VH-VL binders against Sulfopyruvate decarboxylase subunit alpha (comD). Designs and how they scored, part 22

Target 1, 169 residues: Sulfopyruvate decarboxylase subunit alpha (comD), of Methanocaldococcus jannaschii (p58415)
Amino acid sequence: MRGSLAIYNALKDSNIDFICSVPCANLKNLLKLIEEDKNIINIPATREEEAFGICAGAYLAGKKTAILMQNSGIGNSINAIASLYKTFQIPTLLIISHRGDLKEQIPAQIPMGRWIEKLLDVCEIPTYKPKTPEEAYKLIKYASSYMYKISYPVALLFDALYWEYDLEK
Below, E stands for the ipSAE of ESMFold2; O stands for the ipSAE of OpenDDE; V2 stands for 0.75 times the mean of E and O plus 0.25 times the DockQ between their complexes.

## First folded at step 12 (VH-VL; framework fv_iscalimab)

Design s6 (from m5 with heavy chain R30S; at its last look DockQ between E and O 0.95; V2 from the best seeds 0.91)
Fold by ESMFold2, look of step 12:
Structure s6 (fold): chain C 169 residues (1-169), chain A 118 residues (1-118), chain B 112 residues (1-112)
Amino acid sequence: as target 1 above (169 residues)
Amino acid sequence: QVQLVESGGGVVQPGRSLRLSCAASGFRFSSYGMHWVRQAPGKGLEWVAYIWYEGSNKYHADSVKGRFTISRDNSKITLYLQMNSLRTEDTAVYYCARDYLGFWFDYWGQGTLVTVSS
Amino acid sequence: DIVMTQSPLSLTVTPGEPASISCRSSQSLLHSEGYNYLDWYLQKPGQSPQVLISLGSERASGVPDRFSGSGSGTDFTLKISRVEAEDVGVYYCMQGLETPYTFGPGTKVDIR
């Protein structure tokens, strides 16, 4: 659980108090940690674009927000990113499970897996790729501050190897 | 891994122009802000300019405002400093440095010397 | 502009002995989020600067644990518990709270 625990502890230590999530397999352990924390509001969403909308509202109500999702959710959310977050300068932290690249077995996942970094560049979202739990902890802390400095989303991408840290006892 | 290499320095007369370049490699350039910092021979460090990761926001020290312009081209992975109306007090080694998420300068280039002299 | 001062401006240390450098800012560098926007850089002879300590007290990657930073607000200290020959150079503090970012005048550290 070391991978998910590092992300959870960093979100907690960064005072993230509102999380909207779209479940996927790699986020399973992280979502369990968040659900058990009574000091974090956790709202599951059906689609990632809805999560962007919900977190924009939460930010306006004074919350510090994060969105947990799979990388294909960026493609589903381009309109909300442009029309809402860029237009109104809304910060949020994107915790993204990177599918469709390393170790991917499902052909339909491969195009978006290859395109995600270019897509984030087109959206002008600064993106960082922690490889270890220690890097993840520090980057989340700093990204949680940085998103307010730029008044815009900051993304962290976690590849398939990162989630293998959850297989430790 | 991360590398920053400045170029374009040289000897120029006062009143002339010069453009510095900083070639970046080993990191996602489009996600990092960048700075120019200078050091006159035998003197301390002086911050010169800052540009955000996407290039829209720029800040310049008062000593160079109106004469120097920071810019970047993310498709060419390059940072620039256009220096116009150069003066002898602009003589310095010019470093580019990477901004770590608005906190500190975590990587520095080796510098390029600009000498402004008659 | 935030004015940064350092003391001493120069010091000579016997190898193996401790050293301490003070940095003072003209206004608080402590942000409401809890970070002190004060960094320490070392410039070794003939080299470009390198970060040693960020945010008042965080050692940069690869920096030996004999270097430590402390302080908050307007008063900060860099300590070297046991000076080695490789530690020779000029030490600068810098505030990163607001533009224009400003450096202290530097402290030159030499060994006997």
Scores: ipSAE 0.851, ipTM 0.922, lowest interface PAE 0.7, mean pLDDT 93
Fold by OpenDDE, look of step 12:
Structure s6 (fold): chain C 169 residues (1-169), chain A 118 residues (1-118), chain B 112 residues (1-112)
Amino acid sequence: as target 1 above (169 residues)
Amino acid sequence: QVQLVESGGGVVQPGRSLRLSCAASGFRFSSYGMHWVRQAPGKGLEWVAYIWYEGSNKYHADSVKGRFTISRDNSKITLYLQMNSLRTEDTAVYYCARDYLGFWFDYWGQGTLVTVSS
Amino acid sequence: DIVMTQSPLSLTVTPGEPASISCRSSQSLLHSEGYNYLDWYLQKPGQSPQVLISLGSERASGVPDRFSGSGSGTDFTLKISRVEAEDVGVYYCMQGLETPYTFGPGTKVDIR
């Protein structure tokens, strides 16, 4: 779980205390780590748009929030991002499993894999793509601060190669 | 690899205008703020301007306010510095630098020389 | 504006010997999140500046461990445990806490 562990540690060290997640296969290990942490509130959502709503409420209540989802979640949440997060300047950290790109075997995942970075640009969400657990840790820590500086979400995309680090340990 | 290449420098007379460009490559340009920093011949470094990753927020040094304007075109992956009403004291090598998530300048270009002389 | 100062302004060091440069800010650079917004940059002769230390003590990627940054608030120090020929250049501290960002005057390091 080297890849997931690095993300978890970075979230902890960044004082993220509220997470809303839409489960996916790549996030399984990370979700287990988070669920075992009594100091982090983790709310499962049925849809990504719901996750954005929940986290917005949590932020207003004084929480430091993160959303865990697949890249398809951005497609499902564009209006929420625009009408809520952009309009009211709400920070949150987006941990995004990037599907439909490298080593993707499911055809239905490929379109969103191709569109996701363009969609994030349309949303004006700064996006970073760590290649190693070390980079992931560093970027998450600084992104968790940056989201407050810009009063807006910051996204980190984790591709198939990154999640292979979980196979090593 | 990250690369920043400045261009547009040259010799101009006082009162004239000049536009500098910084062509970026090797990274997601639209996700990074950018800076201009200048260095007069034989002198130290001076911060000139800062622009947010999406271009909505801009900051300028007092020494250039009202005369210089930082901007960017993310579709062209290019940073600009419009310099109007140039003065002799604006003579310097101008560097573009990448802002690392609002903290430090992690990459610098090689600079372009602007000489303002009558 | 935050005023940055450095001491000394010039330093000549024998290769293998240690070097120390001081940087002071006119106000605290400690942010509420616990970060000191103080960076050290090196400009080697004929080159562009490059970051050495960020946030007071974080060594940049590729920077040798002979470089270290310390300090907090208004007083900061850059140390080179054993100076090498490739370390020649001008060292600048910079505050990145607020605009306008401001640099120290620079410290010129040369070797005997």
Scores: ipSAE 0.941, ipTM 0.964, lowest interface PAE 0.4, mean pLDDT 96
ESMFold2 (binder alone), look of step 12: mean pLDDT 93; pTM 0.942

## First folded at step 13 (VH-VL; framework fv_iscalimab)

Design t1 (from s3 with heavy chain T30S; at its last look DockQ between E and O 0.93; V2 from the best seeds 0.92)
Fold by ESMFold2, look of step 13:
Structure t1 (fold): chain C 169 residues (1-169), chain A 118 residues (1-118), chain B 112 residues (1-112)
Amino acid sequence: as target 1 above (169 residues)
Amino acid sequence: QVQLVESGGGVVQPGRSLRLSCAASGFRFSSYGMHWVRQAPGKGLEWVAYIWYEGSNKYHADSVKGRFTISRDNSKITLYLQMNSLRTEDTAVYYCARDYLGFWFDYWGQGTLVTVSS
Amino acid sequence: DIVMTQSPLSLTVTPGEPASISCRSSQSLLHSEGWNYLDWYLQKPGQSPQVLISLGSERASGVPDRFSGSGSGTDFTLKISRVEAEDVGVYYCMQGLETPYTFGPGTKVDIR
């Protein structure tokens, strides 16, 4: 749980109090930690575009938000990113499980795995790739501040090797 | 491995122009803001300019406003400093530095010398 | 503009002995987020600057434990518990709170 614990603790220490998520296998342990925390509002969404909409509303209501998703969700959210987040200068922290990369067994996931960094560049979203729990903790804390400095989303990509830290206690 | 390499320095007369370049490698350039910092011979460090990761927001020190322009080309992975109307007090080693998420300057280049003299 | 001062401006230390450098800002560098926007850089002879300490007290990766930063608000201190020959150079504090970002005048550290 060391991987998911580091992310969870960093979100807590960064005062993230509203999380919208689209579950996937790699996020399972992290989502359990969040669900058990009564100080964090956790809203599951059916589609990632909905999560962007929900978190925009929560931000306007005074919440500090994060969205948990896999990388394919960026592809179906491009319009919301441009027309809502870029247009109205809305910060949020994107915690992204990077599928279609290392150890990927599902062929349909590979194109978006290869494209995600270019898509985030096109969206002008600064993107960082922590490799260890210690890096993740620090980078999330700094990114959660940076998103307010730029008034826009900041993304963290976590590859398949990162989630192997959840096998450590 | 993060690397920053400045170029374009030289000896010029007052009133002339130079353009400095900073070639970046080993990191996702489009996700980091960048700074120029200068150091006159035998003197301390002076911040010169800052540009956001996407290139639209720019800030300049009062001593260079209207004369220097910071810019970047993310497709060429290069930072620039256009220096117009150079003065003798602009003589310095110019460093580019990477902005770490708006907090501190975590990597610096080796610098390029600009000498402005009659 | 935030004015940064340092003391002493020059320091000669016997190898193995401690050193302490003070930095003061003309206004508080403590942000509402809880961070102090004060960083320490070392410029070794003939080299470009390198970050030692960020945000008042956070040691940069690869920086030995003998370096430590402390202080908050307007008063900050860099300590070297046992000065080594490789620590020779000029130490600058810098505020990163607001533009124009400003450096202290530097403290030259040399060994005897």
Scores: ipSAE 0.877, ipTM 0.929, lowest interface PAE 0.6, mean pLDDT 93
Fold by OpenDDE, look of step 13:
Structure t1 (fold): chain C 169 residues (1-169), chain A 118 residues (1-118), chain B 112 residues (1-112)
Amino acid sequence: as target 1 above (169 residues)
Amino acid sequence: QVQLVESGGGVVQPGRSLRLSCAASGFRFSSYGMHWVRQAPGKGLEWVAYIWYEGSNKYHADSVKGRFTISRDNSKITLYLQMNSLRTEDTAVYYCARDYLGFWFDYWGQGTLVTVSS
Amino acid sequence: DIVMTQSPLSLTVTPGEPASISCRSSQSLLHSEGWNYLDWYLQKPGQSPQVLISLGSERASGVPDRFSGSGSGTDFTLKISRVEAEDVGVYYCMQGLETPYTFGPGTKVDIR
């Protein structure tokens, strides 16, 4: 689980202590790591928009937050991002599994895979795409600081190739 | 690969205006803040301006405030520096530089020379 | 404004010998999050500046391990363990803690 482990370690080292997640296949290993950590509050959400709401509340309560979701979650949360996070300048880290792009086998995933970067631009969320676990670790650490500098979410987008690192032990 | 290419430099008389451009490529331009840094001939580096990744926040050095304006067009993947009321002391090579997540300048352009002389 | 100073302003080193450059800031560059917002840049003759060290001690990608940065707060040091001909140029420290960002005056490094 080299890929997921790098993300987890970066989250820990960044003092992320509150996470909301919407489960997906690519995030399985990462979620397992997070769930086993007693120092991180992990709240599963039924919808991505709900995750944004919960994390906003957690932030206001003094938590350092991250949201784990698939790229479709951005599509489901645009209004929440606009009316809550943009309006009230709420920082959070977005760990996004990029579906519908490389090696995608499900046709219904492809449109969002193609649109996600444009949607993130529309939301004015700075987005980075690490290619290796080492790069992911560093970017998460810096992004977790940057989100406070800009008082807004920062997104890390992980494609299918990245998650293949989890096949390597 | 990340590339930054400045243009628009040249010789201009005091009081005139000039607009510099920095064409970016090889990265998500809309996700990075950008800087202008200048260097007078034979002198050190001087920070000129900083603009946020989406263009909402801008910062300028006191030496150029009211005269220079940093801006960007993310759709064109281009950074700009509008220079008005130019002075002889503005003579310098002007570099655009990428801001790495609010920390350091990780990539620099080759620079463009601006010469202000009567 | 944060004032940056460097010492020495010029340095001539025999190839293979070590070099050390000091940088000082008029106020602490240590952020509440634990980051030292001090960078080292090298400008080789006829070239654009390039980052060597970020955040006081983080060596940039592609930078040889003979370069190292140390220090915290207001005092920082760049060290070159074995100076090579390609290391000739002007070294600048820069604080990125707050605007206006400010550079040191630069240290010119030559080889004998």
Scores: ipSAE 0.944, ipTM 0.965, lowest interface PAE 0.4, mean pLDDT 96
ESMFold2 (binder alone), look of step 13: mean pLDDT 93; pTM 0.946

Design t2 (from s3 with heavy chain S56K; at its last read DockQ between E and O 0.94; V2 from the best seeds 0.92)
Fold by ESMFold2, fold request of step 17:
Structure t2 (fold): chain C 169 residues (1-169), chain A 118 residues (1-118), chain B 112 residues (1-112)
Amino acid sequence: as target 1 above (169 residues)
Amino acid sequence: QVQLVESGGGVVQPGRSLRLSCAASGFRFTSYGMHWVRQAPGKGLEWVAYIWYEGKNKYHADSVKGRFTISRDNSKITLYLQMNSLRTEDTAVYYCARDYLGFWFDYWGQGTLVTVSS
Amino acid sequence: DIVMTQSPLSLTVTPGEPASISCRSSQSLLHSEGWNYLDWYLQKPGQSPQVLISLGSERASGVPDRFSGSGSGTDFTLKISRVEAEDVGVYYCMQGLETPYTFGPGTKVDIR
């Protein structure tokens, strides 16, 4: 559980108090930690674009937000990113499970896995790829500050190898 | 592995122009802001300019404002410094440095020497 | 603009002896999120600068634990508990709180 625990602790230590999520297999352990925390408002969403809308409203109400999703969710959120977040300069932290790349067994996941970094670049979202729990903790802490410096989303991509830190023997 | 390599330095007369380049590799260039920092011979470090990761937000030191322009080409993975109306006090080694999420300069190039002399 | 000063500007130490470098800023570098935007860089002879300490006290990767940073607000200290030959160079503090970013004048550290 080291992978998910590091992310969870970093979100807590960064004062993220509002999380909107769309479940994905790799996010399972992280979502459990968040759902059990009474000091974090956690809102499940059906689609990732909905999560962007919810977190924009929460930000305007004074919350510090993060969105948890798999990378395909960027594809269905591009309009909200452009018309809402870029236009009105709204920060949020994107915790993204990177499917369709390393060790991907499902062919339908592969196109978005290959495209995600280009899509994030088109959206002008700075993107970082933590490889270890220790790196993830530090990057989340710094990214949660950086999103306010640029008044815009910052993305963290976590590949399949990262989630192996959650495996118990 | 992160690598930054400056080029374009040389000897020029006052009033002339020069363009410095910084070639980057080993990281997502499109996600990092970049700085130019200079060091006159035998002197300390002076911050010169900063550009955000997307290439639109730019900041320059007062000593170079209006004469120097920082820019980047994300498709070429290259940072630039256009130096116009050069003065003898611009003589320095020019370093490019990577901005770590708005906090500190985590990687530096080896520098390129600009000498402005009559 | 935030003015940075350092003391001493030069020091010579016996190998194995401690060293201490002071840095002062004309304005507080403590941000409301709790970080001090003060970094320490080392420039070894003939080399580019490299980060030693970030945010007042965080050691950069690969930096030995004999280096430590402390202080807050306007007064900061870099300590080397036991100076070694590879520690020779010029040490700069820098504020990263606001543009224009500014460096201290540097402290040259030599060994006997």
Scores: ipSAE 0.892, ipTM 0.935, lowest interface PAE 0.5, mean pLDDT 93
Fold by OpenDDE, fold request of step 17:
Structure t2 (fold): chain C 169 residues (1-169), chain A 118 residues (1-118), chain B 112 residues (1-112)
Amino acid sequence: as target 1 above (169 residues)
Amino acid sequence: QVQLVESGGGVVQPGRSLRLSCAASGFRFTSYGMHWVRQAPGKGLEWVAYIWYEGKNKYHADSVKGRFTISRDNSKITLYLQMNSLRTEDTAVYYCARDYLGFWFDYWGQGTLVTVSS
Amino acid sequence: DIVMTQSPLSLTVTPGEPASISCRSSQSLLHSEGWNYLDWYLQKPGQSPQVLISLGSERASGVPDRFSGSGSGTDFTLKISRVEAEDVGVYYCMQGLETPYTFGPGTKVDIR
């Protein structure tokens, strides 16, 4: 679980203590790591829009938050991002599994895979795409600070190649 | 493969205007803030301006406030510096630099020379 | 504005010998989360500046391990364990804590 472990360690070292997640296959290993950590509150959501709402509340309560979701979650949450996060300047870290891109086997995932970066631009969410666990760790660490500087979400987009690192120790 | 290429420099008289451009490539431009930094001949580095990744939030050094304006066109992947009311002390090589997530400047252009002389 | 100073302003070093440059800020650059917003840049002759050290002690990618940054708060040091010919240039510290960002005056490093 080299890929997921790097993300987890980066989240921990960044003092992320509240996570809301919408489960997906690529996030399975990461979620297991997070769930085993009693110092991190992890709330599963049924929809990504709900996750944004929950994290906004947590932030207002003094938590440092992250949202774990698939890229389709941005599509499902765009109005929440606009009316809540953009309007009230709410920081949060977005850990996004990029489906519908590389090695995608499900046709229905492909459109959102192609749209996600443009959608993130529309939302004015700075987005970074780490290629290695080492890069992921570094970017998460700095992004967790940057989100407070800009008072807005920062996104890390992880493609299919990244998750293949979980096949390694 | 990150590249920043400045252009628009030249020789101008005091009081004139000049617009510098910085063409970016090799990275997701819309996710990075950008800076202008200048260096007078034989002198040190001076920060000039900073613009956020979305192009709305801007900061300028006091030495150029009211005269210089940083801007960007994300659709053209280009950073600009509009320089008005130029002074002789504005003579410098102007660098564009990429802001790494609000921390340091990790990439710099080759610079473009602006000479203000009567 | 945060005022940055450096010492010495010039340094001539024999190849293979160590070098040390000091940088001071007029106020603390330490963030509550433990970051020091202090960077070191090198400008080689005829070239653009390049980052060497970020956040006080983080060596940039591709930077040789003979370069190291240390310090916290208001006092920082850049060290070169063994100076090489390619290390010739002007070294600048910069505070990135707040706008306006400010550079030190630079330290010119030459070799004998």
Scores: ipSAE 0.946, ipTM 0.966, lowest interface PAE 0.4, mean pLDDT 96
ESMFold2, look of step 13: ipSAE 0.887; ipTM 0.935
ESMFold2 (binder alone), look of step 13: mean pLDDT 93; pTM 0.946
OpenDDE, look of step 13: ipSAE 0.937; ipTM 0.963
ESMFold2, look of step 15: ipSAE 0.878; ipTM 0.930
ESMFold2 (binder alone), look of step 15: mean pLDDT 93; pTM 0.947
OpenDDE, look of step 15: ipSAE 0.945; ipTM 0.965
ESMFold2, fold request of step 17: ipSAE 0.887, 0.890; ipTM 0.933, 0.936
ESMFold2 (binder alone), fold request of step 17: mean pLDDT 93, 93, 93; pTM 0.945, 0.944, 0.946
OpenDDE, fold request of step 17: ipSAE 0.945, 0.946; ipTM 0.966, 0.966
ESMFold2, last read: ipSAE 0.879, 0.877, 0.892; ipTM 0.933, 0.934, 0.935
ESMFold2 (binder alone), last read: mean pLDDT 93, 93, 93; pTM 0.945, 0.947, 0.944
OpenDDE, last read: ipSAE 0.946, 0.946, 0.945; ipTM 0.966, 0.966, 0.966

Design t3 (from s3 with heavy chain S56H; at its last look DockQ between E and O 0.95; V2 from the best seeds 0.92)
Fold by ESMFold2, look of step 13:
Structure t3 (fold): chain C 169 residues (1-169), chain A 118 residues (1-118), chain B 112 residues (1-112)
Amino acid sequence: as target 1 above (169 residues)
Amino acid sequence: QVQLVESGGGVVQPGRSLRLSCAASGFRFTSYGMHWVRQAPGKGLEWVAYIWYEGHNKYHADSVKGRFTISRDNSKITLYLQMNSLRTEDTAVYYCARDYLGFWFDYWGQGTLVTVSS
Amino acid sequence: DIVMTQSPLSLTVTPGEPASISCRSSQSLLHSEGWNYLDWYLQKPGQSPQVLISLGSERASGVPDRFSGSGSGTDFTLKISRVEAEDVGVYYCMQGLETPYTFGPGTKVDIR
């Protein structure tokens, strides 16, 4: 679980205390670690737009938030990003599982896999792609500070190769 | 492989204008803030200007405020420095540098020389 | 503006021996989130600057472990445990806490 553990430890060391998630296969191990942590409020959501709404409310209540999702959720959330997060300068950390790219075998996943970086650019969300657990740990720490410097979401995009680190043990 | 390449330097008379460009490649330009830093011949480094990744938030050193304007075109993957009302004290090598998430300058170009004389 | 000073401004080191450079700021560079916004850059002869140490003590990728940074608040030190010929150049500290970002005057390191 080296990949998920690095993300979890970085979120913890960054004092992320409120997480809203839309589960997917690649996030399984990470979500397990978060569910077992009594110091992190974890709220599952059915759709990513709901997660953005919930985390905006949590931020206003004093929480430091992250949203765990797969890449298609950006397309579902453009209104909330523009009218809520950009408008009211709300930071959050986006942990995004990137489907529809490397090693993708399901044709319906490919369009969003190709579009995600452009969609994040349209939303003006700075996006980083850590390749190893060590990079992920450091980059999450820096991103969780940076989101407050810019008062806006910062995204981390994790491809299929990253999740292979969960098979190491 | 991150690359930053400055251009547009040259010799110019005081009071005139120049526009510097910094062509970027090998990274997501739209996710990184950018800086200009200058170095007068035989002197140390002086920070000149900073622009956020999205191109709306800009900061300038007091020595250049009102005369220099940092900007970027994310569709052309290019950073700019518009230098107006140039003075002999602006003579320097101008570097562009990438901002690492608001912390430090992790990559620098090779620089372009601006000489303000005559 | 935050004023940065360095000492010494120049030093000559026998290859294989240690070197130490001090940097001081006119106000604390320790942010409430816990990081010191102090970076070290090396400019080798004829080259552009390159980052060596970030946030007071974090080595940049590819920087040999003979370079180390320490200190907090207003007082910072860069150490080179065994100076090599490739280490020749001018070393600058810089504060990244607030605009205008400011550099120290530089420390020129030569070898014998």
Scores: ipSAE 0.872, ipTM 0.929, lowest interface PAE 0.5, mean pLDDT 93
Fold by OpenDDE, look of step 13:
Order: sequence, then structure tokens, then C-alpha cells
Structure t3 (fold): chain C 169 residues (1-169), chain A 118 residues (1-118), chain B 112 residues (1-112)
Amino acid sequence: as target 1 above (169 residues)
Amino acid sequence: QVQLVESGGGVVQPGRSLRLSCAASGFRFTSYGMHWVRQAPGKGLEWVAYIWYEGHNKYHADSVKGRFTISRDNSKITLYLQMNSLRTEDTAVYYCARDYLGFWFDYWGQGTLVTVSS
Amino acid sequence: DIVMTQSPLSLTVTPGEPASISCRSSQSLLHSEGWNYLDWYLQKPGQSPQVLISLGSERASGVPDRFSGSGSGTDFTLKISRVEAEDVGVYYCMQGLETPYTFGPGTKVDIR
């Protein structure tokens, strides 16, 4: 699970200590790593909007937060992002599994896969798309700092090709 | 590949205005802040302005404040520098540079020459 | 404003020999998060500046390992272990800690 391990290590090295996640297939390995880490508080959410709320509270309590979700989560959370994170300038790292794009087999996932980058632009969330575990590690570390500079979420999109790295030892 | 191409430079008289453009390509423009840096002939580098990725937050050097304005059109993937009330000391090659997540300038254009002379 | 200085301002080096350039800032460039906001740029003759070292010690992609950056706080050093002809140009340090961003005056490196 080279891909997920790189993300996990970057989160750890960035001192992310609070994570809220909405489970998805692509994030299963990463979530397992996080769940096994006693130094990271991981709260599962039923909805992505809920995750944003929980992380906002955690941030205000002094935590450095990240949200793990599928790209559909942005669509489900636009109002929360606007009314809470944009309004109150709340930083958080967004680790987003990009579905509905490359190698997508589920037609219902395709529209959101095509819209996600445009939606992130609408939200004015700077977004980066690492292609390798090494790039992902570096970008997460820098993004975790950048989110504080801009006082706003920073997103990392991971496409289907990235998650194929998890097939490697 | 990342490319930045400046344009709009030329010869202009003092007091006149000029607008520089920087056409970006090869990256997600909406996710990167941008800078203008200038270099007078035979001199060192001087930071001129910084604009955030979303285009709302801007910073200008004191030497150009009130005269120059950095802006961007994300739909056109273009960075601008509106230069008003130009002075002879504004003569320089003007570079646009990409801001890497609030840290260093990782890509630079080739620059465009602005000459202010009577 | 943070004032940046460099020494020496010019350096002539025999190919294969090492070179060292110092950069100093009037204020600490160490951020609370642990980053030193000091970059080194090289401008080769007739070219645009290019980043060599970021954050004091991070070598940029494609930069040969003969280049290294060190230092923290207010005192930084760029070292070239073996100077080559292609290394000719002006080296600038820059603080990116706060606006206005400021450059050092530059160090001109020539080959004997």
C-alpha cells in the first residue's frame, strides 16, 4: 500500500492529529493506517457535511485537522464550506479520492468526477493532484502549512491511478 | 509543462501607463499565487507584487504602491500588472513567477522589458 | 522590511574548486512551523532566474547535488562543491517569510 502509506506518513509528519472521514473504497488502506495510530483522533462521519462541522470544532479546540472523503463529499458540503470555513477562515487539509474519472465503472460517479475541480474552484479551494507517492508526500507537507497561510482548506485529489500504487508492496 | 509568458512591455514616456500580461499554461492556475519581480538593467532582482490564487488578496512593494496593481483573470489563465504613472526608475525586465504554496518561486517567465524614457 | 545581504558580491572560481556564498537576513527567517523561508536563485547570463534551493536546504528538482544550502535563522550559506562552467551567473538569496519579499544584492560567480 505504497500510495496510502505515503499519505499517512505525510499526515503524521505534518502533525495532523485530528481526522474526520467518510469511508470509501479507495481510502480503506489509508483509514486502516490512521485507525491503528493512537496519536491521531479519527472520527467517522456519516455525511461529509458533518465531517466539516466536526473538524471545524476540532480546529477551534486547537487541533490540526484533515478530512478524508470522496469527491462527492465536496458536492454535499458546499454550503458548509461557504458558511463555516470561508466565513470564519478555517484551515483544514482535504484528502479527496477522485471518483468518476479515470477507469470509472459506475456511471453515476462520472458527473461528479467531471465537476469536482470546477466545484473546488467555485469554493476557492486550492487543489493539487499528485501523481506519485513521493509527490503526494511533499505536497501534503507543504499544503498543511499553506492552509494556515490562507486560513482556508487545501485539497489534494487522488485519482484512480494513484490508488493503484496500493497494489504495490 | 509549466509555462509563463510575459507580454506588454515596450518603450513609454514618464507619466504614462502600461499593462503587462502573463499567460500561464501547463498547471492548475486557480491553485497558485503569482508574483511580479523586476530587474533594472544591470541591477538585482526586486519583488514587485504578489496576488493570491483566488485573486482577492494582493500585496505590492512600497516602490510601486499606489501606481501599480496586480490582478488576475483565472478564466483566462492570465496574470496582469497595471502600471500607472510610470517613472524612469521603473525601467526593468518584468518577470512573472509562480508561487509554490506560499513558499518559493518555482517557475519564472522569460520576462518583458519595460523602458520608461523621455 | 527584512534586509538581505550577501558575501562576497563577486567570486571567481577555478573549475572543479568549491565555492561558498553567505546570505544574512536582518530578522530571523525561521517560521513557527519550523520552515526557514530562505531561497537561493541562480540567474545565468541572458536567462531568467531559477530556483536552486528552497527553505534553506531543499534542493529543487533537477538541481545537481553539488549544490547545497545550509543555515537557519539569520545566517545561510550556499555551497557548490565543484564549480562547473554552467554554474556561472548571479546567485540571489530571497526571504519569503513576509511581504515585502526581499532579495539579496546578488553574488556574481565567474570562472577563471
Scores: ipSAE 0.943, ipTM 0.965, lowest interface PAE 0.4, mean pLDDT 96
ESMFold2 (binder alone), look of step 13: mean pLDDT 93; pTM 0.946

